# VHH binders against Methionine synthase reductase (mtrr-1): the designs that were tried, part 1

No score or structure here was measured in a lab: all are predicted.

Target 1, 246 residues: Methionine synthase reductase (mtrr-1), of Caenorhabditis elegans (q17574r271to516)
Amino acid sequence: TKPFEVLVVSAEFVTDPFSKKIKTKRMITVDFGDHAAELQYEPGDAIYFCVPNPALEVNFILKRCGVLDIADQQCELSINPKTEKINAQIPGHVHKITTLRHMFTTCLDIRRAPGRPLIRVLAESTSDPNEKRRLLELCSAQGMKDFTDFVRTPGLSLADMLFAFPNVKPPVDRLIELLPRLIPRPYSMSSYENRKARLIYSEMEFPATDGRRHSRKGLATDWLNSLRIGDKVQVLGKEPARFRLP
Structure headers, positions and changes below count from the first letter of each chain, unless a header shows other numbers; antibody chains are not in Kabat numbers.
ipSAE, averaged over its two directions, is called F for ESMFold2-Fast, E for ESMFold2 and O for OpenDDE. V2 adds 0.75 times the mean of E and O to 0.25 times the DockQ between the complexes of E and O.
[cut] stands for letters that were removed.
The coordinates of atoms that the task and the answers printed are left out; those that the model quotes come from them. Centres of patches stay.

## First folded at step 4 (VHH)

Design s15 (from o10 with S57R P99Y; framework vhh_ozoralizumab_d1)
Fold by ESMFold2-Fast, scan of step 4:
Structure s15 (fold): chain B 246 residues (1-246), chain A 125 residues (1-125)
Amino acid sequence: as target 1 above (246 residues)
Amino acid sequence: EVQLVESGGGLVQPGGSLRLSCAASGFTFSDYAMYWVRQAPGKGLEWVSEISYSGGRTKYPDSVKGRFTISRDNAKNTLYLQMNSLRPEDTAVYYCAAYSDEELWQYLFSTGDYRGQGTLVTVSS
């Protein structure tokens, strides 16, 4: 299903944002416009938001790859098995024209912690022997505990790794190959009436003892918090209601 | 506003010791892994130590292993680097840095630098 655009028509807090409560709830209303005529939503149904990657992180990654200056130029994607895994909808006989900025903003999950194959590419892409040794350790069998403690558990992103290892300059082609697909995020609608879906969501706080990072909020929550009246956002339509087959 | 302020550098003779401090503010210090990097005159940046958000894990390159100790005090929002058995090759500006989130990125882009101001360590007779 093709994503379509909806309009943000309200954004407000359910609880006092200066409260000492563990979490604050926010309400956002989006207007489906003409797209509402084709959709049958009930309260409790999910709406799938296409959450973009933050522009600052995208720009930083593209700059480290040496391609920020051409990030907005139209480019033609080569069809091969690994590229198709990222953009499965592109058949081999069709040329898809896109931009590097679009790919890194909407198609690739740059926030998920890099796996061992990507860390190995980072190791190969640094001019500094100490950075290379450390990155090779993180993707080795003996370094698995360090990988868990420094990368996976704290939820380091690719941008975090490039920040920590400033001499790493990875080829953009290798990032496109190895970064996972960015998946639309579901939110339950608290109401759907007169073409408008209302969403209520919470900012979660993690206790210090659970080992999670308190300030590292989810991409979707940070993006939703940034929405203001008049903003346009992309959503995926829900699949038709399930039918009971005799 | 996110701030990282390094201090404790100075002139020291070979074999001497220095303790560097990094005072962090404007973000939840205890949520971030922290690290020290250095830049010797005329050379690129070199990673010299890192520490997990809780302080339970630390790591060093061979060039400083056994001589440098990274530590943190989450209650005081402060990162430390204890440097022993200093060598002339350790002469550099030392910077502390945090693994980033969007708030830190906003600050860093406004300053044009992903590190604090740095503190100069000179090891010379």
Scores: ipSAE 0.000, ipTM 0.286, lowest interface PAE 13.9, mean pLDDT 73

Design s18 (from o10 with S57R K59Y; framework vhh_ozoralizumab_d1)
Fold by ESMFold2-Fast, scan of step 4:
Structure s18 (fold): chain B 246 residues (1-246), chain A 125 residues (1-125)
Amino acid sequence: as target 1 above (246 residues)
Amino acid sequence: EVQLVESGGGLVQPGGSLRLSCAASGFTFSDYAMYWVRQAPGKGLEWVSEISYSGGRTYYPDSVKGRFTISRDNAKNTLYLQMNSLRPEDTAVYYCAAPSDEELWQYLFSTGDYRGQGTLVTVSS
């Protein structure tokens, strides 16, 4: 239900002696501690990892918003009382009291390609008339094909868009409003013994086949590869709601 | 690491032509949309052209539309900008850019330009 911490207790490189196409595999073991008593896992069950956004990408976005210097200060989200939007509300996936760094690292999906409403905000946030014109085209009905070819199909992230349009300085509150929730990623457990879940995965990354650059799989794999013994990671455990425990 | 090396700039008279090239390495060039941006003396960055990953779509702002042509050769990992009917206001350092160059993101983020790469185009009258 609620995310909780587990401890990385092993991070090993394992050669698959039966595979000629996979050079190495990596094995990560996490200790559930007391949380193991609340959740029953069997090999093959999914563990849901809360994969954080990369620190460099988060810092890049926050600096373009002009708020990197206050990113670690506690702040409170509030609904703008001057807004005329009928559906205006604080996003449910973000804590009301938190830090900007925490929000952009753990709560907001900054890797998903921006939709038209966010691109419109980017257009309103640039001092360059050529950037503004292009961004307005991309979020217009007439720009649908260009949006598909330049943004959606290549899978551009917010950071990619900010790099491509260097004069865009969006207000951070509009990003918090419009970015979708960062969802936990499932991985199958190869074993579960003594409160410890083990997962084995390939170090191989697959090349982009459909023109998409980044994927949630790529982000998760890069993050898993960075884990070391002693690291704490957030996971989401679920109990089968349709089944009663004895 | 991603590398982009621009070339082809120089001194040209108004009404003249130049062809810029950008040699790309360190990433799968054919997967990315590519950009030309420029910085005139004492001015900020201006985005001057965009091309889709396949080369099937291009974009030009009104300032260069009809005069500049962006193209790419994915087999050679090379981006081009053909500049015709050059004007004094086209005088600038021209930079090749890819959206997902994390090292370029960091550099652009810190300086507001690209790491001294680029090719200078001077249109004198």
Scores: ipSAE 0.005, ipTM 0.302, lowest interface PAE 10.3, mean pLDDT 74

Design s2 (from o10 with A33D S57R; framework vhh_ozoralizumab_d1)
Fold by ESMFold2-Fast, scan of step 4:
Structure s2 (fold): chain B 246 residues (1-246), chain A 125 residues (1-125)
Amino acid sequence: as target 1 above (246 residues)
Amino acid sequence: EVQLVESGGGLVQPGGSLRLSCAASGFTFSDYDMYWVRQAPGKGLEWVSEISYSGGRTKYPDSVKGRFTISRDNAKNTLYLQMNSLRPEDTAVYYCAAPSDEELWQYLFSTGDYRGQGTLVTVSS
């Protein structure tokens, strides 16, 4: 299924936004317009939002790849015919004709901790011997504990790795090959009437204590909180392939 | 949404002092532990100080212990780093940050984005 555009027609805080110890609720209503005829939603059904990667992070990555200046030009993805992969194919989660900015904003999961194959590409892409040595350690069999402790468990993103290793300039085509698909995020609809879906979600605020230091914030929640009346949002009308709900 | 704006850096001679400030907005500052981190030219990020949400607990690595003091003013949403007895090795861009993976990343990038944000401290004779 292909994502389609819906319009934000209301965006309200339900509680006092200045109260740090009280749960803050936000209500977002989206208008499906003509797409409503294709969907048989009922209250309790999930709407799947295509949450974009933050512009700052995308620009940072594209600049490090040396391609920020062409990021908005139409391009066609092609697989290098010299690759040793038997089933080398353009990744199914990117469109064949698109822009680099669109790919990194909407199609690629740049926030998931990079796996060892991607770290190997970073190692091969640095001009600094010390950075190369460390990155090769992290992607080696002997470095598996370090990889888990310093990359996987803390959840470092590609942007975090590039920030930590400033001389790494990876080829953008290798990132497109190795980054996973950006998966749409489900939210339950509290109502669906007259082509409009309403969702109510909560950002829980827990007071910091000596044993509990802060509340957690997520990319999707920050993005939803940024939405205003008139904004256009991409959604999926059906559960994405291989996406399992709890 | 979240913004952290550092200031107070500059050129200083070895043995000198500087006080850095970080103005926070877009989140409930008093609910979060805060950090100072730095990046020296050609190096990775190094943690340099930590303060609890209340200001009651502070922590420092051995490299700056006894020389740097972190503090906060929750009424003004401002974090401070008092740096004394500065050394050439302290030369770096200094960033303030919050402790969660998601928020730490956003805060570091808000202050250390590709435009060269953060506050530069140069210690040289």
Scores: ipSAE 0.000, ipTM 0.120, lowest interface PAE 17.2, mean pLDDT 73

Design s20 (from o10 with A33S S57Y; framework vhh_ozoralizumab_d1)
Fold by ESMFold2-Fast, scan of step 4:
Structure s20 (fold): chain B 246 residues (1-246), chain A 125 residues (1-125)
Amino acid sequence: as target 1 above (246 residues)
Amino acid sequence: EVQLVESGGGLVQPGGSLRLSCAASGFTFSDYSMYWVRQAPGKGLEWVSEISYSGGYTKYPDSVKGRFTISRDNAKNTLYLQMNSLRPEDTAVYYCAAPSDEELWQYLFSTGDYRGQGTLVTVSS
C-alpha cells in the first residue's frame, strides 16, 4: 500500500488555544480528491499521516555523516558485500534509487531512541577517547541500567546523541542499515463527507520548566500544528504493514 | 542553510528592560511557530514563550507572564522578545528556537555549530 496526497482545506482552533480551563483542540480538514472514489470511511475510522522528520534534524544528521552536500543527488542503494547481518538486503521501506534527503526525511525513524547496536556504531565513529569510552559503556552489559535510564526511558533521538557526542561522525550506510522504518501516525476522523476528512486532536501543553524532548507523539502534533490551507500531505487510508529489520 | 542569529542581550539592573531579536534565514520563517527558551547557570532548560506562525497566538509560563512579550515580523524574518521588569532570576542564556521535540537543539543545529551560543542576559546591580 502506497501513500497518496491529500490537500489541506482548513486548519483552525476548536477551543481557545491558550485557555487554562480546557485542553487546546485543533481541527484539520483534508480533501481526498480523486482518491475518495476508493475509500469507504465512517466517523471514527483512522487516517494515517506520513509525518516527515524535521528538516533541521535531518540536515544535522547528514552533515555529521559528511554527506549533506550530496543529499539531493540520486543514489543507488546496494548491499555491502562485507555485511555479516543475516538476511541483509536493501530495506523494504526505502527505494533502490532515491536521495539521502528523501530517505532520512520520509523513510527512516530518526526520532526513536537508538538501540545498543547503533550506539556501538557511534562509539566506533568518534575520534574522542572519552566519548568512545562512554558510548561503549552504554552499549555494554554493565551499562544496561545507564542505557535504560539515560537513553531509552527519556527517549533521546539520534540527533540528541550526536549533539551530546560532537566528535561522532557515523557512516551514513550504517545509519540506513540500523535505523527503523518511519511508521505513519493514526488519527481518528471525526467526520468524512464530500471527499473531505476532518480530524480533531488535542494539543499537549508545551512544558513551561523542562524544554525537554517531546515524545514521538509530540513530533506529529508539532507537524499538524504547522499545516496551513493549501498544503499537500501524504496519507494512508489503511493501517500500514509493520516491517522490522534484524 | 538554516540560520538563527540572536542579539540584544546584556547587563541590566533589576526592574530594567531588554529587547532580544532573532534573525532567521534559510527557511520559510512565516511557516513555523517560534519559541524563546533559556538556561540559567547550573539549571536546566526552561521554555519562556511561544508564538504561532501568523503571530495571532502567544503563550507564556506564569514565571514571565505579564512581564515578557513575544512578537514577530514575518516580512523581516525576525522574532522578538520584549522583557520588562527584569529580576535576578531572569539571568540566563536565551535561545531562539524553531518547533521540534527539543526547541533548543533546533536552534543549535540551524547555526551550523555543535555548541550553540545564545544571547546572555545578566540582571544584576
Scores: ipSAE 0.000, ipTM 0.138, lowest interface PAE 17.5, mean pLDDT 74

Design s3 (from o10 with S57R D101A; framework vhh_ozoralizumab_d1)
Fold by ESMFold2-Fast, scan of step 4:
Structure s3 (fold): chain B 246 residues (1-246), chain A 125 residues (1-125)
Amino acid sequence: as target 1 above (246 residues)
Amino acid sequence: EVQLVESGGGLVQPGGSLRLSCAASGFTFSDYAMYWVRQAPGKGLEWVSEISYSGGRTKYPDSVKGRFTISRDNAKNTLYLQMNSLRPEDTAVYYCAAPSAEELWQYLFSTGDYRGQGTLVTVSS
């Protein structure tokens, strides 16, 4: 079903007293309020956070599309009857009438490495012939190894691609069409008491390796680390339905 | 503090050579692919070269292929561009970039300029 709002009621750092290595974990507690009456949770059950895209990345993408100046104006989403599955993927919190900023912040996965169809759109949207040639190579069968090595494995986002190819100015409607839906992130609850779920998480250093990068996990934990008492966050109490996933 | 500092530009005659350097700090340089881009007077930005994290893979557009060589020294956090057989059309401000470095990204975008200061290369007799 659609996400609901919960309140952050604590956010603190916890040191593991039994570790031979001193390690700090973060603990966040969220209050389900009246939604708790609909839910039966046990420790270890998952809570799904709707993690927003970072404002700087959203603004950068909208600026490159030439629409940052209208990003907060109401716009109406037109759903083509031939693409009925797209309607099924639109979450209940996204109305037909919304804003571009809301769509790119909440609804579209701009962090996932763009696939070949989106890279083709980027190639068609550049005024620079060298950028076009490179982007066409990356989305071709011959360029699959390069795509893997330079885009997929490093985990380059759409904004990373636009940074690397500064003359690409994609139409915003093509991005809305081709970007996958932003999927809520699961976290295990360490406790559930008095309508409040407690989440404990840690971020460990990983050794640097060529072609390995955990930037998407870093962005999610950076968002969790930014949460303060009084913040309201959107969550799902259960895994998103399959028909709503890309 | 996250920084990319380009250097090595200057005035050179056609057919000459220059070696550009980019000193990186404030992030784990060896984790990120690096890029050189340039902007000629009155023109847009142009992608010039690309190198993987380890330096094992490099890519160039046809306009510079065979003349320019990108390299990196991960121990010194430094990116290089060796430019040979320079032509008047290579005249531009050259910038290094690490689009997948989140720390650098936040810094550059917060300043309103997604590139560093750059280094000017002028090819003229």
Scores: ipSAE 0.006, ipTM 0.339, lowest interface PAE 9.8, mean pLDDT 75

Design t1 (from a3 with S50E; framework vhh_brivekimig_d4)
Fold by ESMFold2-Fast, scan of step 4:
Structure t1 (fold): chain B 246 residues (1-246), chain A 125 residues (1-125)
Amino acid sequence: as target 1 above (246 residues)
Amino acid sequence: EVQLVESGGGVVQPGGSLRLSCAASGFTFSDYYMSWVRQAPGKGPEWVSEISYSGGRTLYADSVKGRFTISRDNSKNTLYLQMNSLRPEDTALYYCAAPSDEELWQYLFSTGDYSSQGTLVTVSS
């Protein structure tokens, strides 16, 4: 299942995003073009959007790795020589020849809370003894409650960890090795007619009067809200059902 | 490379006005909600205002509502902040940001790992 391109043909608000209501609904319509002939869609079926990571967050991480200045140069991935596992492979979600910007924007899930192996890499990548000690504690049996309370439960991202530990400068190759695949986001189609899929989704915005200084939106919601008529987006479809009538 | 270049700051007396500009490059400016954030001497960063990608919707912090106006020109990749009825408490470095996450923009300002220098606004007599 290889991603294919669809065209945004409408983008509309169904509620006033600045009302005192904390929830807004939006509608997006995408045109499948010739790809519609390859897929049997019905209302309620899921379409999977390939949502990119925010440019600002990608920029921040690459800068901390010391590679922002070469982020757009072609690079070739290789297996880390320190890998000890049998059948170690280049991750299937990342191309062998690509750019660092492409990998961190479209292929790697940089928002998932880091696990112990990644936190260990962060510990090894700091010049500050106090940061190193704290990061090692989060990986220890004795630090399990702190890991849950500080990292897992609040859902801290890699960028969050780099903020908390400003002297951590991780090698980019270790991040590529340890970050999970960025998973396409499923959305149910509210309608599908004439090769066009319509999606209705909710966005949550908390006004300043609600005690928040800034509105908050999720990765997919922020990206969907940025879409305009004429934009092209990458999606994963499902293969036609073998026994469905025409 | 993502670049944000703020300008238009200066020294003004209480009750005066200034217009700030932010020239954006290295990303599709029209795809992002944009914000103005300020940092007063010795204080943490404070969100000031936000504008939708089309410019059709705006939001303001309670401290500036009715005095400041945010706007954008997507054809010029430029964000603006018109500041009227300025008060001494508005004295700060002003930054523009593309808010994907409140925590992320706060990190960028707090660590100094931001590509923007900001523009200084001083309100004093």
Scores: ipSAE 0.000, ipTM 0.167, lowest interface PAE 12.0, mean pLDDT 73

Design t12 (from a3 with Y33E S50Y; framework vhh_brivekimig_d4)
Fold by ESMFold2-Fast, scan of step 4:
Structure t12 (fold): chain B 246 residues (1-246), chain A 125 residues (1-125)
Amino acid sequence: as target 1 above (246 residues)
Amino acid sequence: EVQLVESGGGVVQPGGSLRLSCAASGFTFSDYEMSWVRQAPGKGPEWVSYISYSGGRTLYADSVKGRFTISRDNSKNTLYLQMNSLRPEDTALYYCAAPSDEELWQYLFSTGDYSSQGTLVTVSS
């Protein structure tokens, strides 16, 4: 399954975008062009959008890794020979020759709550004894409830964790190794005609929690809201294959 | 650079009318949805009205619906807000913005990413 490009031909709000009482609804229309001939698409079927990570979060993470200044330089990925996985391979969801900005924008899921192995790396990457102690607690058997309540259940992102622990400066290679693949997001189409798919969606808003100081919209909703006529977006016409390391 | 320049504010009596204008430059105005937002003294920003890129869709806050009309002239890169039956509660600095996303609005208010000074509307006596 290879992503293909579609063109945004309309984008507009259909309900009050600032109402706190009613969820905002937005309508987007995309033109499949010649790719429509390759699809047996019917209204109600899912289309999968390749949603990029927000530039501000990508910049924040790369800055904490000390690599924002080289983020746009071409680099070649290589496997760390000291990794605990002796037969590890370069992740298939990233190109071998790429940029750090491209990897963190399109290939790595920086919004998914970090697992315990990544939190361990964060613990090892701080000079602050109190941060290290707390992060190690989150990785312990005694900290399982705190991990679930603080990280997993509220869906804290890597950026949220780095904000909460300001002295953590993780190596970028460890983030590339441990962050999961960014998967395309499904949306049901309300109509499909003349090679154009229309979607109507409601905004997702996440409330403030202990690890997030104020409410925010979800990644896909924020990105869809940013789309304008003439924008080109990457989509899949069917569910993407699961990422697997050999 | 993206620039938005609001004008048309002033002092009016309750029940009066004003027409606000917003001159946009530095981006393709016709491709963007636009909003009017206001900030009363000592309060946070309040969304007022929205218009689609073509002008075919408009939305209004309940507090102004039936009294205010948003419009745009894409050939002149200008956004308008016609305000009728003004009330003391409408007293505020009025801003235009593109795009009309609530979280982007909060961000723009805190960082000043768009060049916009607003236009003051005072409804008194």
Scores: ipSAE 0.000, ipTM 0.274, lowest interface PAE 13.0, mean pLDDT 75

Design t13 (from a3 with Y33F Y53T; framework vhh_brivekimig_d4)
Fold by ESMFold2-Fast, scan of step 4:
Structure t13 (fold): chain B 246 residues (1-246), chain A 125 residues (1-125)
Amino acid sequence: as target 1 above (246 residues)
Amino acid sequence: EVQLVESGGGVVQPGGSLRLSCAASGFTFSDYFMSWVRQAPGKGPEWVSSISTSGGRTLYADSVKGRFTISRDNSKNTLYLQMNSLRPEDTALYYCAAPSDEELWQYLFSTGDYSSQGTLVTVSS
């Protein structure tokens, strides 16, 4: 499915009077415009927001790859014709002709903890022997507990790893190959009337965990809180069900 | 305003010890993975050690493993680096860093460094 653009037409802050601790609620209304004719929504249906990666983290990663200066130039993705893998193809979540900035902002989940294959690429991309040895330990069989406890369970991001290992300069094509798809975030609509969808969400306290609080948990809420009247956002609509249970 | 203030550096003889501190303010310290990075005169930055949000997991560069210990006290918003068996090659400006926040990223870009002023460690006789 193709994402489409909607307009933010209201953004309001409210407080929940029944909370023992003050909980902030926010209400956002988006106008579907001409796309409203293509969609049939009922209260409680989900709308999927395409939440972008933060610009500063994207810039940091692209700078470490040595490609920030060309980040806005059109580029083509292609499979190396020497690949031995029969099913090798351009990753399905990335367009063949695009920009590096668009890929890293919209298509790639840079906040998911890198898996062992990506950590191995980081190890191969550092000029520092101490960094290389530690990164190789993390992706080895003997390093499984350290990898799980330090990287996977706390949810350290690629940016966290690059910052901790300042001499790692990974090839950008390897990051595009190995980073997972950035998945749109669902929100239930409290109302849909006159082409406008209204969303209400609560700011909740998330317990601090090793490396996770400001990764996946905060991204969508921080982005929604930044939205102002006049902003344009990308969304994925829900296809109407042909049969609905009573 | 995000601030990271390093202290505890000084001049020591080879084999000596120092304890570095990093006082954090302007953000929720307990939510961030923290690192120590050093830069020797005329050299690029070198990662030294990292610690998880709770302090339960630590990583070390091989050059310092067994000699340095990273720790944190979330009740005091402070990061520590205990340095033992110091060598002349440990001479560097040491600075702390917390990478996973929009405001921290802005701060780091504005200073051109990974943390701020750092604290100087000189190992010589």
Scores: ipSAE 0.000, ipTM 0.366, lowest interface PAE 11.4, mean pLDDT 74

Design t3 (from a3 with D101A; framework vhh_brivekimig_d4)
Fold by ESMFold2-Fast, scan of step 4:
Structure t3 (fold): chain B 246 residues (1-246), chain A 125 residues (1-125)
Amino acid sequence: as target 1 above (246 residues)
Amino acid sequence: EVQLVESGGGVVQPGGSLRLSCAASGFTFSDYYMSWVRQAPGKGPEWVSSISYSGGRTLYADSVKGRFTISRDNSKNTLYLQMNSLRPEDTALYYCAAPSAEELWQYLFSTGDYSSQGTLVTVSS
């Protein structure tokens, strides 16, 4: 049940022979190494890739929170006694003993567009009157159209919002509380031989016109396309055959 | 790991030109919108320009429009800023950044900021 590390040993582009248009398919092969001795997979079984948040975005967010300096120190997540919530809880998808870098890279979905509750926290975290006014407008009933047009529809991330509002310095504990879980992405194995799993997938086709929506729609595919021979990837697979359920 | 390294700054006379470069590593450069931001001594940061991941769209602050040109070379993982007709008011530490907040800049009163070493541009006679 725990994620484990596999090695990328090939990454190839292949043509689609049935298309009258130029189409591209990718083939990625990962080597399970020593984990292969304890795991049995068959073609068609799913493996779950732990798609990390980009390091640049993680560092940017942690720097804005004033905690980049301690990002790699082991810490325990605890409930802030000054929290506004009556029944404050530690999020179930975050390990109690971990690092801030691990939480923001692996556990929290920082790419999902902030909802109005998170935007309100951002408004409360700036001393700039213009930023505060705009952020409060975006989470008001009167600002619903602006929120939809400039935040939700273009799919702005937390990093995008922090970049746009440079004086917003949110408490890191409020981000841990409000950001949703980052969910591993399933892919079917086309083959599994000699400790190596092979995945074939179609490259996401985006319009020729540039747009922010394209980056949001293709995060996992964009990450897979970035993989090179020698890269190490965290995966979460099915349990060994001896523990198979019907 | 991931890093952005700015270069190309220096001392130049008014009316002169400079080309800034930003070398990106540790991530897939061609997947990111990129921006240039500057910070004059003792002042807050000012967004200068942004470019889409393909280079097909560019945006400029009114203060630099017609004088500066942003470009990128995805094969070299490098972002550029060609600065022409430089003025004393262009004196600042220049930073590159990703991601871009391109659409929000059209409606904001404040400019973007980020942490990096930057490259210093001084326009002085």
Scores: ipSAE 0.000, ipTM 0.185, lowest interface PAE 11.8, mean pLDDT 72

